VHH binders against tRNA dimethylallyltransferase (miaA). Designs and how they scored, part 29

Target 1, 307 residues: tRNA dimethylallyltransferase (miaA), of Elusimicrobium minutum (b2kdr9)
Amino acid sequence: MTIIIAGPTAGGKTDLALNLAKLIGGEVVSVDSRQVYKYLTVGTAKPEGEYKNGVYNVDGVNYHLVDFLDLDKTYNTGSFTADASNTAYNINKKGKTAIFAGGTGMYMQSYFGGMDVLPKADQALRAQLADIADKEGKQSLHKMLSEADPESAALIPSGNLHRVMRALEIFKLTGKKASELRTNGFADISQNNFMVYIEWDKEELNKRIEIRTQGMFGGMLKETQDMLAKGYTRNSPGLRSLGYAEVIDFIEGKKTKPEALERIVILTRQYAKRQRTWFARYKNMYKADGSALNAEQILAEYAAWKK
Below, E stands for the ipSAE of ESMFold2; O stands for the ipSAE of OpenDDE; V2 stands for 0.75 times the mean of E and O plus 0.25 times the DockQ between their complexes.

## First folded at step 8 (VHH; framework vhh_7z1x_3)

Design s3 (from q3 with G101A S103Q; at its last look DockQ between E and O 0.60; V2 from the best seeds 0.00; counts 0 for: pae E 15.0 > 2)
Fold by OpenDDE, look of step 8:
Structure s3 (fold): chain B 307 residues (1-307), chain A 121 residues (1-121)
Amino acid sequence: as target 1 above (307 residues)
Amino acid sequence: QVQLVETGGGLVQPGGSLRLSCTASGFTFSRYWMHWVRQAPGKGLEWLSGINKGGSSTYYADSVKGRFTISRDNAKNTLYLQMNSLQPDDTAVYFCAKVRAYQGYDLFDYWGQGTQVTVSS
């Protein structure tokens, strides 16, 4: 079982995802290109949590793909897709629901896109493939994939067992290569996935973003100072996240605090707008009112959607 | 049902002090950052101060820094704002606001009816 929660920055995705996870025994997979970075918490609006047994945990809920990447490392759509695949596999293996929550449209599209034309999962076949991996190693499966679908093998690392198995599964079930079944066009992922979009009135959201930014600045300043003290620079990929450049300008005396705040607000609003535009392309989303989010309601809608 | 009730407002002379209280119910108070905001006549909302879950970290707007102090008592589900050296431009309705998520800085999902603070000679 998979649920997608999308929405603009500051839209309430994290809270909804956590509440939903608590209700159904799910785990959250963050779909955010910036929350992956360590130490950057305030500026990325990362939920407060702690690592327990190798997993980031927020109030008892496992929250994946956050706070794990060094600020000098890059993270892209391919990286996310690979990690998300592994994460989802593990969550499902435990019999839990994977809740994908985030506002990075490209990440969402990359992971879910193209799946609409793919055959359903065959658990028996997966078990067989898993057994081969266990007995002969992951590289053995990757070799099998290379023989069946070289293009997929080139894109999927051998260490990504879930994706390797899936590609093999597709080939074994249909006789077609997974690489050939990928849609060349924009795939509406909301057709085959329950996708929630948190919707806000534009003006209301813009006003709230301003207040939020005012509150965040102190925390962002502290984070930035700490990272700079550790040797990171404005060119570090993590510090290229929204707002940190302006904070650095402030620290360096290039901008006043009001100027920095104003710029951050503008950038945040622009980002929210871009997010809205991106997700508007999906035509079958359930639109949830951001001012009245309710996890139970989402579950009810999910039940209705499955019928 | 989430409820926030602000109290402690009133009329005070310039240079005076007030202590605002916000009593919270309907949610686990200790799990959320809390903030104070105000709205002056004819003006938009202004963020004033924020405090983390445990009360160990506090943040202030430049307009109130050094004069206002935010604090909380989680055992009493109460948020406080000590306001010193009040000026006429501090006249506004003051609201306590709950952060809607487990982040320290997010949109507010709940706030009270507010308490009026008037600073006048």
Scores: ipSAE 0.185, ipTM 0.650, lowest interface PAE 2.4, mean pLDDT 89
Fold by ESMFold2, look of step 8:
Structure s3 (fold): chain B 307 residues (1-307), chain A 121 residues (1-121)
Amino acid sequence: as target 1 above (307 residues)
Amino acid sequence: QVQLVETGGGLVQPGGSLRLSCTASGFTFSRYWMHWVRQAPGKGLEWLSGINKGGSSTYYADSVKGRFTISRDNAKNTLYLQMNSLQPDDTAVYFCAKVRAYQGYDLFDYWGQGTQVTVSS
């Protein structure tokens, strides 16, 4: 019970996701590497919402994986996959549809495609394995791997302690062999998932990006000034989100406002192009006209797809 | 059907003031960010100001900061723009706009018909 909405930045993904969620009683899961950060609402185009019962709520719809991470924390595909798995499970357990909406193609591929989904490092376990290697030799650790995960042991030289330890760590943490958790490469996630891609004429999208950037600059400036006053810096992971470095340059007198705006527009247009290139790899998406989005029509297409 | 109707334009002398109003219908006004934009003769659209759903946060273009004030009355479904210290280069058609999907200033979805503001002796 899953719908995937993909598209370029400034393309209308949030509006479509909210309308679908209202029609079917679903909930939205954001697929965006920048909207996870607290405080950065305008510059990340995070939908404005309020917390209700501990969940960020946008116009009556629960909207997940936004507005929860401190600016000094990093977020990656592993973090997303873990959070999305837990979130989707809880939504589906209620009998509701999870509507995944965003433009971060790598996150979508990692979660839906089953690309290398490996557990995070466990430092205590690594220390134990390293101690065994120090006391009993690298060959002893490789023998342990041969017993636990013979396929990995055949591929990993016994002298490569880092790889041997990692494979053992994966086995100990998951109960599964590292060789079982890997994929051979890119899978077309549109083959097994109903996926909507919001299309825009390139020139129309570029104009929308420019107008959007002009309109959001004041809010970005306020957010950036507030975060700098709290002690965050340009090196804080959250403030390395697209556009914030350029706003900091403006604050510091290194760029005029027109120069900062122009640079943000260029970078955003380049990001939108990378998104188009990424999603072109998926051959079975339902392509929706961004200028005429219709949530009821998309639900009809979903019903047909399920047949 | 979404409708946005701007009023309050007119002819004013340099240094004067006007208050524009935008009445909204066909959607839940209190759930959307609202914006003012303008178009001077022969120029492209210029974003002027934005206000969030509850009115607690306001944003301005440098060209109007300190002279223009955006506000809203959600009970009356009305957006306002108070314009002070008007100059001849403020002459334009002024539009209110709403943004699709509650994403801040993104994706201006609807414009009104506009109201003419002319600043001249």
Scores: ipSAE 0.000, ipTM 0.262, lowest interface PAE 15.0, mean pLDDT 83
ESMFold2 (binder alone), look of step 8: mean pLDDT 84; pTM 0.849

Design s4 (from q6 with S103Q; at its last look DockQ between E and O 0.01; V2 from the best seeds 0.00; counts 0 for: pae E 17.4 > 2, placed apart)
Fold by OpenDDE, look of step 8:
Structure s4 (fold): chain B 307 residues (1-307), chain A 121 residues (1-121)
Amino acid sequence: as target 1 above (307 residues)
Amino acid sequence: QVQLVETGGGLVQPGGSLRLSCTASGFTFSRYWMHWVRQAPGKGLEWLSAINKGGSSTSYADSVKGRFTISRDNAKNTLYLQMNSLQPDDTAVYFCAKVRAYQGYDLFDYWGQGTQVTVSS
């Protein structure tokens, strides 16, 4: 089972995801291009947590694809899609629900896109394929894919077991190649996935962003200073995240604190707007009021959606 | 139902002190960062201070740094704001606010009715 939680920055996605995970025994997969970076917590609004047994844990919930990447490393849509596939596979293998939560639209689209015209998952077949992978290795399964659908095999690394399995599944179930079923058009991922969008009044959100930015600046400053002290620069990919350039300008005396704050607010509002515009393309999302989010309500809506 | 109730406001002379309290109910208080904000007449909301879940970390706006102290008692579900060296420009309605997200730097989803603080000679 998969649930998608989308919304603007600072919109409460993390809290909803965590509450939902606790309620149904799920795990969270972060869909955020900036939360992947280590040590950048305040500026990215990363939930507080700690690594336990190799997994980032937030209040007892496994929270994936956060706080793992060095600031000098790059992370892209392809990287996310691969990691998300593996993560989702592992979560599902444990019989748990994967809750995808985040505001990076391109990541969301990349992972879920193209699935609208594809057959539903067959758990028995997946189990069979998983067994093959376990007994013969991932490369064996990839070889199977290369024989069935060379184009998909060329695009999917052997280490991405979930994607390999899915492509094989499609072929085995339909007799058609996954590579042939992909449409060139925009796929509305909300058609075949339960997708929640956290909605806020525009003006209210803008006001709240301002207050939020005022509150977080001190923490961002400290984080930035620490990272600079470690040898990172403004050109480090992680520090290209929203707001950190302005903080660095402040540190260097290029901007006053008020100027930096104002700029961060503007950038944040613009980002929120872009997010809204992006997710508006999905026509079958459940719109949840950001001021009154309830995990139980979300589950009720999910139940209704499944019918 | 989430409820935040601010108390402790009043009239004070310049240089005076007040201690505000915020009693929280309807949620697990100890799991959330808490904040103080204020709104002066004719002005927008101003962030003042934040405190983390356990109370070990605090932050302040430049306007109140050195004068105001935020604290919390999780056993009592209460947030505090000790305000010293009050000035006329501190006159405002003061609100305690709950952060929506688990982390401390997200939008506020709840705040109280506020308590009026008036600093005047």
Scores: ipSAE 0.197, ipTM 0.652, lowest interface PAE 2.0, mean pLDDT 89
Fold by ESMFold2, look of step 8:
Structure s4 (fold): chain B 307 residues (1-307), chain A 121 residues (1-121)
Amino acid sequence: as target 1 above (307 residues)
Amino acid sequence: QVQLVETGGGLVQPGGSLRLSCTASGFTFSRYWMHWVRQAPGKGLEWLSAINKGGSSTSYADSVKGRFTISRDNAKNTLYLQMNSLQPDDTAVYFCAKVRAYQGYDLFDYWGQGTQVTVSS
């Protein structure tokens, strides 16, 4: 009893998921690496809600895996998979459908598809890398990862020595980037799961991103100022979420408002492109027109898919 | 120059024990992780164990876990490997090593001639 809603940022995933949940009495599970953070609502496009009985509730719908993590904590695919498993179990135990909605494809792949079979840990190589990190610092090892596997380096914080070392180990053992091996053994989760992808014309989506970013800036500024006043910094994992570094640059006088906005729009369009590329690898999704989403039609497709 | 001298090898019967030593000079021993590796006849190098600077953290290859124990004495600049329950497939030349600077994936420095361990009935 699951429905998966995927799509690009600014694409209407949240509204569709809420409408589906209302029609069938389901609950939503957020698949987003940034909406997990407390306080950061506007800049992460977290749906506004309030807690009811310990669960974040949006317009009468329980909305899970949002707004629970401190800005100083990291969150990864392992954390998501554990949390999603517990959440889905509890939703299904109540006889309800779990509606997974988000744009973080790696989280969806981890939970629904399992991880690729990667080379077994090489204890000698791990010991060597640990020795180097102890001698030259964790940041130096992350710099080495940035040179060998920049995609992995972008996803792995420099302080997460275990993940940095694992990615370097994979590169040494196989000659390939960890990011490439994970995608090369990639299970098509749309093969065995009902999955909706929200399609947009590229230029129309780019316009939506620009408009949304303009509307978000004031709220992002307030959130960022409040978090800096509490002692968080640009290095706090939550404040590394898309757009917050640019808002901090504005606060510090390093960028004007137009410069910060332009940069955020560029980064968001790049993120949307990576989302499109990721989800294009799933070959059995139901493609929904983003400009005319219809929850009743999608439920009919789900019923047909279940056979 | 960095110098590592392995001793304590020899001939032992299956099920027996040996204690290997590695005396270090030419660098500040207490500031480096130390490692044991071995090379069986006709085979490549096999990593066995590592120990951190202070000796509080150790790691082992699956093939030796529970049978071998790495330790160090920083006052004597000496690394040890206690090997118990030895079997014929443990026959090899045993080397101690320290890590070279990470420049690509050539990670270990190997010095001396190692010490021969032969397990035979």
Scores: ipSAE 0.000, ipTM 0.261, lowest interface PAE 17.4, mean pLDDT 83
ESMFold2 (binder alone), look of step 8: mean pLDDT 83; pTM 0.841

Design s5 (from q6 with S103M; at its last look DockQ between E and O 0.01; V2 from the best seeds 0.00; counts 0 for: pae E 19.2 > 2, grease 26.9 > 24.2, placed apart)
Fold by ESMFold2, look of step 8:
Structure s5 (fold): chain B 307 residues (1-307), chain A 121 residues (1-121)
Amino acid sequence: as target 1 above (307 residues)
Amino acid sequence: QVQLVETGGGLVQPGGSLRLSCTASGFTFSRYWMHWVRQAPGKGLEWLSAINKGGSSTSYADSVKGRFTISRDNAKNTLYLQMNSLQPDDTAVYFCAKVRAYMGYDLFDYWGQGTQVTVSS
């Protein structure tokens, strides 16, 4: 009892997720690598909400995995899968549907598609492999890889020492080829999960991105100024979210407002393209027309899918 | 090629101090922000601190504010982490990192083996 809502930035995912949650008494789990950060609401398009009983609440809907991480912390697929697992368990234990909504495809793949267990870095082994590379050359390590894991050796250039060493490390620690583990790592998560993808005409989405970015700038500026005043910097992980570096450039006088806006729009359109490319890999999604989203229709499709 | 070599780890009693060093080569060290991260047993990577190109601006994770100090010497291509008031939960492998640029994503490059810090009685 899970619904997945995916789509490009500026595409209406949040409103659809909230409407579905209200109709079925569900709760939303955010799938967004940037909305996890505290304080950064406007620039990450985080839905505005308030805490009720320790849970972020938007229009009466519990909205999970937003607004909890300090800007100085990093967040990755491992963090997401752990947090999402706990969150989904608690939602489902209450008899409610978890509605996963977001645009971070790698997070969705990691949680719903599963990940092969990879061993942690072994510094002693890495030091030994690095010593071999230093004394005998990178080609010697690649030859070792070719003997242990020919498929990985075919895909990894001999000059990419880190990837060569990692593949050898996996083999030496587990006895399994890295190619076997990585081959099992991608699954079409739409095969076993009801997944909605919000489609937009490319030109219409580009217009929505431009309009949204213009409307967001004032709020992004305020957020950025407040965080700099608190001692955060452009290198704080949270402030490396899309658009904030350009706002900092504006604050520092390195860009005019039009220059910063133009750059943010370009970067956001590039991000939307990467999202489209990622989600195109899932072949069993219900495609919803972004210009005419209908939560009742989508719920009916979910009911049919379960049969 | 890019290389980062961490040194200065070791075994220390609770409340003790250590100074970590990271020697950089294969890139123009003075043109990059530099970071310290750590990985405790059974946990993911934890970002600790950053320092800007010239060393005039620093930032810290809440878990280490007031106890750790990042610094750099661009003439020696060396990054430092002074760690004071160490506690057992600071036990980890410590890495220095140069950031690979991705729009909207956090990704650290690690070109060293890291240095083990163990805080135990």
Scores: ipSAE 0.000, ipTM 0.106, lowest interface PAE 19.2, mean pLDDT 82
Fold by OpenDDE, look of step 8:
Structure s5 (fold): chain B 307 residues (1-307), chain A 121 residues (1-121)
Amino acid sequence: as target 1 above (307 residues)
Amino acid sequence: QVQLVETGGGLVQPGGSLRLSCTASGFTFSRYWMHWVRQAPGKGLEWLSAINKGGSSTSYADSVKGRFTISRDNAKNTLYLQMNSLQPDDTAVYFCAKVRAYMGYDLFDYWGQGTQVTVSS
């Protein structure tokens, strides 16, 4: 089971995801290109948590793909797709629901995209592939995939039989690699996935952003100073995240605090707008009122959607 | 469902005092930093004050520093704002805001409907 929670920055995605996870015994997969960085917490709005047994944990919920990447490292859509695939598999293997939550549209599209343009499932073929897996082992199927579509094989663990079979199915039915089909055209991922979009009134969201920025500046300043003290620079990929350049300008005396704050607010609002525009492309999302988010309601809507 | 209810607002003369209260429900109050913000007529939202989870750390905007005091009672799920030496420019709707905190840092999360404070002679 997979649930997608999307929305603009400062929209409440994290809390909704956490509440939902607690309610259904799920785990959260962060879909955020900046929350992956270690130590950058305030500026990226990363939820408070700690590593437990190798997994980032937020209030008892495993929260994946956050706080693991060094600031001098880069992370791209391909990296996310691979990691998300493995993470989702592990979550599902435990019998838990994977809740994808975030605002990075490209990441969402990369992972979920292409499914709508892909051929429909062939039950006979799946049965055949399943039989091969049973007789020869899962590794045998993965090997087949490696031969047919090395890129997909690299992204899909051998133990993820469902995805391996799907990729093989696509290849066998169309003669095209699943990895190639995913890159072709825009696919509305909300057609085949339960996707929630947290919607806000524009002015209300703008107010939230303003207050949020004012409240977090001190924390951003502190963490930025700490990172600079550790030897990171303005050019470190992690510190290229939204708002940190302005904080650094402030530290260096290039901007006053009010100037930095104003700029961060503007940039954040612009980002939120871009997010809205991106996600508006998905036509089958459940639009949840940001001012009245309720995890139980989301579950009810999911139940309705699944019917 | 997260709910914040502000009370204690009203009309007061310049130099007067008010104590605002914010009752929280729908979340574990003691796990979150809390803030006060306000919005004056025709103006944007203004951050006023913050308090950490345990109440041991507080911060204030320059505009209210020395006059306002933030406090909390976690047993009662209540946030307070003692406002002294009120001035006409303090006239605004006052909101309490739930904030996620990480290592003493603040992120805005949720706010209530607000309570009106009017300072006038």
Scores: ipSAE 0.014, ipTM 0.351, lowest interface PAE 8.5, mean pLDDT 87
ESMFold2 (binder alone), look of step 8: mean pLDDT 83; pTM 0.838

Design s6 (from q3 with G101A S103L; at its last look DockQ between E and O 0.01; V2 from the best seeds 0.00; counts 0 for: pae E 17.7 > 2, SAP .669 > .668, placed apart)
Fold by OpenDDE, look of step 8:
Structure s6 (fold): chain B 307 residues (1-307), chain A 121 residues (1-121)
Amino acid sequence: as target 1 above (307 residues)
Amino acid sequence: QVQLVETGGGLVQPGGSLRLSCTASGFTFSRYWMHWVRQAPGKGLEWLSGINKGGSSTYYADSVKGRFTISRDNAKNTLYLQMNSLQPDDTAVYFCAKVRAYLGYDLFDYWGQGTQVTVSS
């Protein structure tokens, strides 16, 4: 079981995802290109949590793909897709629901895209592939995939048998590579996935962003100072995240605090707009009112969607 | 149902002090950052101060830094704002606000009705 929660920055995705996870026994997979970085918490709006047994935990909920990457490392869509695949597999293996929550549209599209043009599952073929995995090992099946569709093999861990099998299934049934199908046009991922979009009034969101930014500045300043003290620079990939350049300018005396704040607000609003525009392309999303989010309601809508 | 109730406002002379309280109900108070904001007549909302879940970290706007102190009592589900050295330009309706997520900086999802603070000679 998979649920997608999308929305603008600071729109309430994290809270909704956590509440939903608690309600249905799920785990959260962050779909955010910036929350992956260590130590950057305030500026990325990362939920407070701690690592327990190798997993980031927020109020008892496992929260994946956050706070693990060094600031000098790069992270891209391919990286996310690979990690998300592995993470989702592990979550599902435990019998838990994977809740994908975030605002990075390209990441969402990369992971879920292409599913609309995929053939229906063939149980007989899956059984055959499963048998191969059992007899010859998971690596054997992955090797088959690498021969048929190297791009998919690069993105799918060998341990994720479900996705490996699916990719092979697609190839065997259609003669087309799963990787090619994902790149052919824009696939509306909301057709085959339950996707929630947290919607806000534009003006209200813009006003709230301003207040939020004012509140965040102190924390961002401290984070930035700490990272600079550790030897990171404005060119470090992690510090290229929204708002940190302005904070650095302030630290260096290039901008006043008001100037930095104003710029961060503008950038944040622009980002929110881009997010809205991106996700508007998905036509079958459940639109949830940001001012009245309820996890139980979302679950009810999911039940209705499955029918 | 989430409810925030602000109290402690009133009329005070310049240089005076007030202590605002915000009583929270309908949610686990200790899990959320809380903030104070105000709205003066004819002006937009202004962020004043924020406090983390445990109360160990506090943040202030430049306009109130050194004069206002935010605190909380999680056992009582209450947020406080001690306001000292009040000035006429501090005249406004003061609101406590709940953060939407398990983090310090997010959009606010709930507000109280506010409490009026008037600073006048």
Scores: ipSAE 0.023, ipTM 0.498, lowest interface PAE 3.5, mean pLDDT 88
Fold by ESMFold2, look of step 8:
Structure s6 (fold): chain B 307 residues (1-307), chain A 121 residues (1-121)
Amino acid sequence: as target 1 above (307 residues)
Amino acid sequence: QVQLVETGGGLVQPGGSLRLSCTASGFTFSRYWMHWVRQAPGKGLEWLSGINKGGSSTYYADSVKGRFTISRDNAKNTLYLQMNSLQPDDTAVYFCAKVRAYLGYDLFDYWGQGTQVTVSS
């Protein structure tokens, strides 16, 4: 019982997720690398909420994987995958639908697509390969790699025995090329999951980004000043979130407000472009018109998708 | 072309130590935060540790805090992970990762090929 809502920044994902959750009694799981941070609400576009029974609650909806991480901690795909697994399990165990909503495509890919598990080192096989290199030369191992995995052989110099042996080991243990495990392991997560992508005209989205950024600046400034006063710095992982470095530059007098705003808008538009490119890889998404989102229609499509 | 090359994995007994290295090329190593991540058989990726560009701030997952130490040598474009008190649960492929810090939301763009660490008797 999972619905995935994807889309660009400033695209309406949060509102849609909340509406869906209210209609079906579901709970939202945020898929966002920056909304995990405490204190940084405005600048990360984290939906405003309050803790209720120990859970972040937004307008009556439990909203997970937001507002829990100290600014001095790093959050990544591994952290997300572990947290999402536990969260989804608990939501589904209550008989509720988990609504994953966000724009961090790599997090979605890591959790829903998984990654192939690389095999354990086989010390006997490594010793055998090392013995071949000692007796027949490094070129002999590289020739073996050229026959097994030509793409890896083209990339790996024959003098790098460790990489040559590792690629051969992977092939011998799995029957798969190391190159296949790195590049050919990209699963189209929309094939087996009901996934909604919120579409926007590029110019309309760019305008929404500009408007949002202008509206955020005062709150971002207050948040940043408060965190600096608490002893956090521009090097704190949470303050590396998009826009905060530019706000710090403004506070330090290195940028005027218009200069900081312009830079944040540029960076945000670049991020939205990256999101569009990422999600274009998924071929089976239900595409929703961002200007006319309809949660009831999307639920009807979900019911039909389940058959 | 960005390249990250992990080395130093291998077989160790429980309680043993290993030191992993990650050699970077194709970008200005000293301008980026670097991270270590692992993937155990049949499990998802687990973030382990991160280090800022100058090496003065280090961060650890609870599962490895006190046992693992991240460090870097910017002159050699190399990232390190000293792993002490290794246990069978530490068995995994270990990766280093680079992030394009200028884009805020994409913490991990590049992964190395990884190096296998196996802890067994």
Scores: ipSAE 0.000, ipTM 0.110, lowest interface PAE 17.7, mean pLDDT 82
ESMFold2 (binder alone), look of step 8: mean pLDDT 84; pTM 0.848

